# VH-VL binders against Rho GTPase-activating protein 11A (ARHGAP11A), part 3

Target 1, 191 residues: Rho GTPase-activating protein 11A (ARHGAP11A), of Homo sapiens (Human) (q6p4f7r49to239)
Amino acid sequence: VPFNALPHSAVPEYGHIPSFLVDACTSLEDHIHTEGLFRKSGSVIRLKALKNKVDHGEGCLSSAPPCDIAGLLKQFFRELPEPILPADLHEALLKAQQLGTEEKNKATLLLSCLLADHTVHVLRYFFNFLRNVSLRSSENKMDSSNLAVIFAPNLLQTSEGHEKMSSNTEKKLRLQAAVVQTLIDYASDIG

## First folded at step 10 (VH-VL; from g1 with heavy chain S103E, light chain S57R)

Design j4
Fold by ESMFold2, look of step 10:
Structure j4 (fold): chain C 191 residues (1-191), chain A 123 residues (1-123), chain B 111 residues (1-111)
Amino acid sequence: as target 1 above (191 residues)
Amino acid sequence: QVQLVQSGAEVKKPGASVKVSCKASGYTFTSYYIHWVRQAPGQGLEWIGYINPSGGDTYYNQKFKNRVTMTRDTSTSTAYMELSRLRSEDTAVYYCAREYYDESGYYDAFDIWGQGTTLTVSS
Amino acid sequence: DIQMTQSPSSLSASVGDRVTITCKASQSVDYEGDSYLNWYQQKPGKAPKLLIYAASRLQSGVPSRFSGSGSGTDFTLTISPVQAEDFATYYCQQSYDTPLTFGAGTKLELK
């Protein structure tokens, strides 16, 4: 299901956000101090069970372990029919990160102006949540660089096969993480 | 001294129900899922399901088709498994077990087991 | 349901031997770079004891003479050297999908 067809909740200052995303992020805010949040694996059998309950409208996130909720959140973005960052912008976003220091952030944020309004609202909500996680990195050990490495394959990669590691593959992965890190660090400037 | 202590042996007739208790101590009860596993005489291990003590959410092996109910009491740190409409094939040792995790995450291995509760179902 | 096949069903060994026990899953138990396969030891009348989780990670307090390896569908438990306290039944268990399933066991006996 496309993200604009999902149930939405009205969120002050952000607008209409998919209800699952609001529920997941809100639940994780209560555990923002958790060391390794998003890095530690959730239980694979519980992720499957939780996803099924969420898909049938059953409330279950408030008591779920933080790492299970984090796993669902990664899966949510990975399994969208269309990536929330439009695939036709991916190469431009990578090229923007190859510019000089000040220019790369500006170019990345300018490219975000090409996004539809509802996409901008969702991205601002989610990336501001990730920024809040990164601001607690002294406790949770998850700074914006770490979060970017974790989320880049969930947001920017389109189900490629097993690629051998090469210098070009390493550079592409590093640039993808750099895009995501800029969006985390400048979350309020998206769109 | 992390431990799970189970209730004593039970003898039941076919068609009856049994409720087995599993009392946790030495750790935060609501922070770990509890699984139930059984072992028939001379046979291997069979998974029954799990409960999250924090909210009471459960998942059951479909084999037990509404014959099993898992509950917990957080004030006594005790998990319960009830099996109804007992058959002679339900004769087994029933274990509760705590999930294991490390710094890398959750692997649904079981690091702490109860001593087992022997159930005999006979006419 | 994922079927777990252990081989052999029993074996005899002397103290000091190296033994290998095999476990095969009917489908892959890998997820995001980890193998969801665990090994237990069980002595008569006792609950199982966790030896190895995630295919190769040794549980705290378990001697380093126990080791696990494998990925996908094929896994091994190795004991080297076998000691007197190691004569028991060994089970593999997958935790990739519900229902969680165990192998039928491998009984390690003193020759």
Scores: ipSAE 0.599, ipTM 0.820, lowest interface PAE 1.6, mean pLDDT 89
Fold by OpenDDE, last read:
Structure j4 (fold): chain C 191 residues (1-191), chain A 123 residues (1-123), chain B 111 residues (1-111)
Amino acid sequence: as target 1 above (191 residues)
Amino acid sequence: QVQLVQSGAEVKKPGASVKVSCKASGYTFTSYYIHWVRQAPGQGLEWIGYINPSGGDTYYNQKFKNRVTMTRDTSTSTAYMELSRLRSEDTAVYYCAREYYDESGYYDAFDIWGQGTTLTVSS
Amino acid sequence: DIQMTQSPSSLSASVGDRVTITCKASQSVDYEGDSYLNWYQQKPGKAPKLLIYAASRLQSGVPSRFSGSGSGTDFTLTISPVQAEDFATYYCQQSYDTPLTFGAGTKLELK
């Protein structure tokens, strides 16, 4: 189901956000300090159970372990019909990462202006959440770089992670991560 | 130090119910999932279900669905499993087990086990 | 349900030997780069003891002579060198899907 077809909640300062994202991020707020958040493996069977409950509109995230909720968030983006970062922007985004630092950041953010308004709202909400997580990196050991590596495949929905590694593949993965890292670091400037 | 201690052996008739207790000590009871597993005489291990740390969430093997109830008492650090409408096939040793987790996460692995409760169902 | 097939069902070994036990899942138990497969040891009249989790991670306190390997559907538990206290029944367990299922067990006996 496309994210725009899912139940949405009105979030002040962000707009209409998928309710699941709001609930998941809210539930994780008290656990942002958890070491390895989003890196730790969750229970697959509980992940499946949680997903089923969420799909049926049942509130269940408040009692779930943070790593299970984190896993559910990753899965949410990965299983969207289309990547939340649209494929037609991937080449330009990756190319932008090969620029100098200042120009890289500017170019990346300018490209984000090509996103649909609703997508911008969702990404701004989510990346601000990730930024908050990264700000606690002294505790959770998850800085924006680490988070970017984890979420890049999910947000871009690229298959390179399952392909045989080559120098070109590795480079592409690094560039993809760099895109996500930039968006985390400058979450408020997206769109 | 860390241990799960289960209630004693039970002998029941078919159609009856049994409630097995599992008392935890040596660790934070409310931080771990509890699973239940049984083992029929001379047989392998069969997973029954789990209960989350708060006791508000349970998941049962469909094989036992509608016959099993798992609960927790935080004040006594005790988990319970009740099995109703007992059958001869329910004769087994029943184990409670703590689900392990560490820096790598959860894998539904059980690191601490109770000593087992023998249930005999016979006419 | 995911079926777990262990082989052999039983084997004999001497102290000092290298022993390998295999576990095959009816479908892959991998998720996001991890294998959701655990190994247990059980002695008569006792509860199972966790040896390996996530296919290859050694549980704290377990001797290094125990090791696990594999991914997807094929997994192996290795004991080397076998010690006197290692004669027991060993079980693999998948945690990829409900219900959680165990292999039928492998009994390691003293030759």
Scores: ipSAE 0.883, ipTM 0.954, lowest interface PAE 0.5, mean pLDDT 95
Fold by ESMFold2, last read:
Structure j4 (fold): chain C 191 residues (1-191), chain A 123 residues (1-123), chain B 111 residues (1-111)
Amino acid sequence: as target 1 above (191 residues)
Amino acid sequence: QVQLVQSGAEVKKPGASVKVSCKASGYTFTSYYIHWVRQAPGQGLEWIGYINPSGGDTYYNQKFKNRVTMTRDTSTSTAYMELSRLRSEDTAVYYCAREYYDESGYYDAFDIWGQGTTLTVSS
Amino acid sequence: DIQMTQSPSSLSASVGDRVTITCKASQSVDYEGDSYLNWYQQKPGKAPKLLIYAASRLQSGVPSRFSGSGSGTDFTLTISPVQAEDFATYYCQQSYDTPLTFGAGTKLELK
């Protein structure tokens, strides 16, 4: 299901955000000090059951283990019919990260100005949530670099399966993580 | 000590119901999912379903849907499985098992098992 | 349903032998770099005992002579060296999809 077609909630300072994203992020904020949040594996059978409930508008996430909610959140972005970061921008975002240290951040944020307003609101909401997770890394062990590595394949999905690990593939993975880390570190500047 | 202690053996007629109890001790009952597994005489293991003791959410193997109900009582740290409309093929040892997790996450393995409850269904 | 095919169905060994038991899933049980396959030991009249989870991780208190390996659809449990207390039935179990399913078992008997 496209993210435009999902139920939305009005969130102060952010606007209309998919209700699932609001529910997942608010539930995880109660557990933000969980060690290895997003790194630790959720139960794959429960992720499938939770996804089915969400797809049918059922239930809330309040009783689910934090790692299950985190897994469902990763799956949400990975399985959108259209990536929330438009595929047309992926190559440009990777090229922006090949610039010098200060220039790469500015170029990445300038590219975010090409996003539709609604997409900007959702990305600001989500990346600010990830930034909040990273600010508690002394307890949860998840800094922005760690979160970027985990979320890059979920946000910057390639259309076909990965080829063998090579120097070009490894470089692409590093650049993808760098894009996501910039968006986490500068979440308020997106758009 | 971490234990799951089940209710005693049952003998039932076809068409009846049985309710097996599984009392947890030595750990936080609401922090771990409980699964139910059965083993017919001389045969392997068959998964029935699970319950989250925290919220009471259940998931059943389709083979048993409409005949199985899993519940729990958090005040007594006890999980229950009720199987209705019993058939002779339901003769088995029924186990409750605790779902394990470690610092790397959940892999839906079962680290603590009850001693088993023998159910005999005979006409 | 994911079918779990275990081989051999039975096996004779002497104390000190190296034993390998295989388990094949009808589809991959891997998710995000982890394999959702577990191994249990069961002695007569007793509940199963967890040996290995996530294909290769040794459960606490299980001797290091037990090891697991494999990924995707093909998995092995190795016992080396076999001890007198290891004569039992061994089951693999996938936890990738519902219903959770077990192999039919491998009975390890004393020669």
Scores: ipSAE 0.525, ipTM 0.791, lowest interface PAE 2.0, mean pLDDT 88
Fold by ESMFold2, last read:
Structure j4 (fold): chain C 191 residues (1-191), chain A 123 residues (1-123), chain B 111 residues (1-111)
Amino acid sequence: as target 1 above (191 residues)
Amino acid sequence: QVQLVQSGAEVKKPGASVKVSCKASGYTFTSYYIHWVRQAPGQGLEWIGYINPSGGDTYYNQKFKNRVTMTRDTSTSTAYMELSRLRSEDTAVYYCAREYYDESGYYDAFDIWGQGTTLTVSS
Amino acid sequence: DIQMTQSPSSLSASVGDRVTITCKASQSVDYEGDSYLNWYQQKPGKAPKLLIYAASRLQSGVPSRFSGSGSGTDFTLTISPVQAEDFATYYCQQSYDTPLTFGAGTKLELK
């Protein structure tokens, strides 16, 4: 289902955020020191079981291994019917990252002003969470560059079922990661 | 010295229940999922389900869902599997096995197995 | 359920031979570039012993004469050269979907 149709929780200073996202991020904050968080895969059979429990409203994240919760978060964004970063902005976001160093960041954040208010609230919440993870990189080994590489394909989806690796694909992946890194590093300035 | 030691052989009548224990030693019990697998005489391996020793959450093969209960006692580092309403086709060796993981993540392979508990169900 | 078909069901070999055992899944067991396929050795009266996980990764303490290959639905365990201690039954197991399922086994016996 679209993220707008999901159950939501009111989060102080952020507004109404999908309850799954709040539950997952809150659980992971207790395990923020985990080495390789988001890089290491969770159990594929447990991810499927956990997703089913979450879809039926079952509280199950508190005892799940951190890498399983992290995998579920990646899957959540990857499997949204529409990307949370609207597809019609993807090309502009990529072009913004081809500008000069300070211009890149300003252009990317300016493009975020085109997002709907609800989308801005969710992105601020999630990207501030990722920023918190990156600030503990001495322990977890996941800085904002690492997190950006991992989350870019999950947030800036393409029609991957027919695509092959090429030099154009490599450039696109690099630019997508740069967009996500800017959003992590400037999470509070989104929107 | 990482090992799983299971309880001894059992002989049961149809309709009864059995509870098999699996004591872990040489590693942190709560850091690894425990799976249960059985093997009927002269047959292959059949997966029953798993338990997370950390929180006690379980997942059962639907074939056994209404008859199996997995529990654990973290103070004794012991996992348990109880199978109820036994039938003659439940005659098998029952294994507990530790789920392995490496630096790349989880692949749900089983690196340490108990010695097996033979269950015979006969009238 | 994912069915795992092993072949052959039985095989005779001499010490020094190269042996291959095939495992075919009824559907792909790949996820994010990894194959969720594991191999076990079982000797009579003993629990299975993990040899290979993720299709091709050798478990610690397992001799390098064991190797695994394949992806998607088709997988191979190779033993080269076969040693006296390798006569046993071999099982593949998929871990992509529940219930976890095993092949029926391949018995490797001395010629």
Scores: ipSAE 0.540, ipTM 0.799, lowest interface PAE 2.0, mean pLDDT 88

Design j4
Fold by OpenDDE, fold request of step 13:
Structure j4 (fold): chain C 191 residues (1-191), chain A 123 residues (1-123), chain B 111 residues (1-111)
Amino acid sequence: as target 1 above (191 residues)
Amino acid sequence: QVQLVQSGAEVKKPGASVKVSCKASGYTFTSYYIHWVRQAPGQGLEWIGYINPSGGDTYYNQKFKNRVTMTRDTSTSTAYMELSRLRSEDTAVYYCAREYYDESGYYDAFDIWGQGTTLTVSS
Amino acid sequence: DIQMTQSPSSLSASVGDRVTITCKASQSVDYEGDSYLNWYQQKPGKAPKLLIYAASRLQSGVPSRFSGSGSGTDFTLTISPVQAEDFATYYCQQSYDTPLTFGAGTKLELK
């Protein structure tokens, strides 16, 4: 189901955001200090159970372990019909990461202006959440770089991680992570 | 030391109910999921279900869904499993087990087990 | 349900031997790069003991002579060298889908 078709909540300063994202991020807010948040594996059977409940509109996240909620967030983006970062921007985004630091940031943010308004709102909300997580990296050990490595495959929906690793593949993965890291670091400037 | 201590052996008739207790000690009871597994005589292991740390969430194997109830009492650090409408096929050793987690996460692996409770169902 | 098939059902070995037990799942138990497969040891009259979790992670306190490997549907538990206290029944267990299921067990006996 495309995220546009999902239930949405009105979030001040951000707009209409999928309710699941709001609920998940809100639930994790009290746990952003948890070491290895988003890195720790969740229970697959609980993920499936939680997903089923969420799909039926049941409030179940409050009793779930943070790592399970984190797992659901990753899965949410991964299982969208289309990557939240649209495929037609991937090449340009990756190229932007090969520029100097200042140019990289500017180019990446300019490219984000090509995103649909609703997508911008969702990404701004989510990346600001990730930024908040990264700001607690002294505690949780999850800086923007670590978070980017974890979320890049999910947000871009790339399958390179399942292929035999090559130098080119490694480079691509680094660039993908760099894209996500830039968006985390400059979350408020997206769009 | 970390341990789970279960209630004693039970002998029941078909159609009856049994409630097995599992008392935890040596760790933070409210931080871990508890699972239940049974083993019929000379047979393998069969998963029954789990209960979350707060006791507010349970998941039962469909095979037992209509007959099993899992609860926990935080004040006594005790988990309970009740099985109703007992059958001869329910004769088994019943185990409670703690679900392990560490810095790598959850894998639904059970690191601490009770000593088992033998249930005999016979007419 | 995911069926877990262990092989062999029983085997004999001597102290000092290298023993390999296999476990095959009817479908992949991998998720996000991890394998949700655990190994247990059980001695008569005792509860199972966790040996390996996530296919290859050695549980704390378990001797290094135990090791796990594999991914997808095929997994292996290796004991090398076998010690006298290792004669027991071993079970694999998948945690990818409900219900959680165990293999039928492999009984390791002294030759």
Scores: ipSAE 0.887, ipTM 0.956, lowest interface PAE 0.5, mean pLDDT 95
Fold by ESMFold2, fold request of step 13:
Structure j4 (fold): chain C 191 residues (1-191), chain A 123 residues (1-123), chain B 111 residues (1-111)
Amino acid sequence: as target 1 above (191 residues)
Amino acid sequence: QVQLVQSGAEVKKPGASVKVSCKASGYTFTSYYIHWVRQAPGQGLEWIGYINPSGGDTYYNQKFKNRVTMTRDTSTSTAYMELSRLRSEDTAVYYCAREYYDESGYYDAFDIWGQGTTLTVSS
Amino acid sequence: DIQMTQSPSSLSASVGDRVTITCKASQSVDYEGDSYLNWYQQKPGKAPKLLIYAASRLQSGVPSRFSGSGSGTDFTLTISPVQAEDFATYYCQQSYDTPLTFGAGTKLELK
């Protein structure tokens, strides 16, 4: 199901955000101190059960372990019919990260201006949540660089699948993580 | 010491029900899922389901779905499994087991087991 | 349901031997780079004891003579060197999908 077709909740300062995303992020904020949040694996059998409940509109996240909720959140973005960051912008985003230090951030944020207003609101909500996680890195050990490495494959779906690591493949993965890190660090400037 | 202590052996007739208790000690009861597993005489292990003690939510092996109920009491750190409409085939040792996790996450292995509760179903 | 096929069903060894037990899943039990396969030891009249989780990770307090390997569908538990206290039945268990399923067991008997 496209993210526009999902149930939505009104969130102050952000607008209408998919209810699952609001529920997951607010539940995780209660556990923002968790060491290794998003790095630690959730239970694969519970992820499948929870996904089914969420797909049927059941409120089940408040009692789930943080690592299970985090796993669902990663899976949510990865399994969207179309990526939340439109695929036709991926190449440009990677090229923007090859610019000079100040120019790469500005170019990345300017590319976000090409997004539809609703997509901007959802991205601003989610990346501000990740920024909040990164600001607690002294406790949870998850800074924006760590979060970017984890979320890049979930947000920037590759067409090649599994390939042997090479200098070219490593460069692409590094650029993908750099895109996500910029969006985390400058979450309020998206759009 | 971390342990799970189960209620004593039960003898039941077909058609009856049984409720087995599993008392946790030495750790935070609500932080770990509890699974139930049974073993018929001379046989291997069969998974029944799990409960999250924090919220009480459950998941049952479909084989048992209409006959099993899992509950917990957080004030006594005790999990319960009730099996209804008993049959002779339900004769087994019933174990509760704690789900393990480490710094890398969850792998749904069971690190602490109760001593087992023997259920005999006969006329 | 994921069928777990364990071999051999029984096996005899002397103290000091190297023993291998295999476990084959009817489909891959890998998820995001981890293998969801666990190993237990069970002595007569006792509850199972966790030895290995995630295919190769040794549980705390388990002697290093136990090791696990494999991925996908094919897994191995190795005991080297076998000690007298290792007489028991060994089970593999997958945790990739519900219902969680166990192998039928491998009985290790001392010669």
Scores: ipSAE 0.552, ipTM 0.805, lowest interface PAE 2.0, mean pLDDT 88

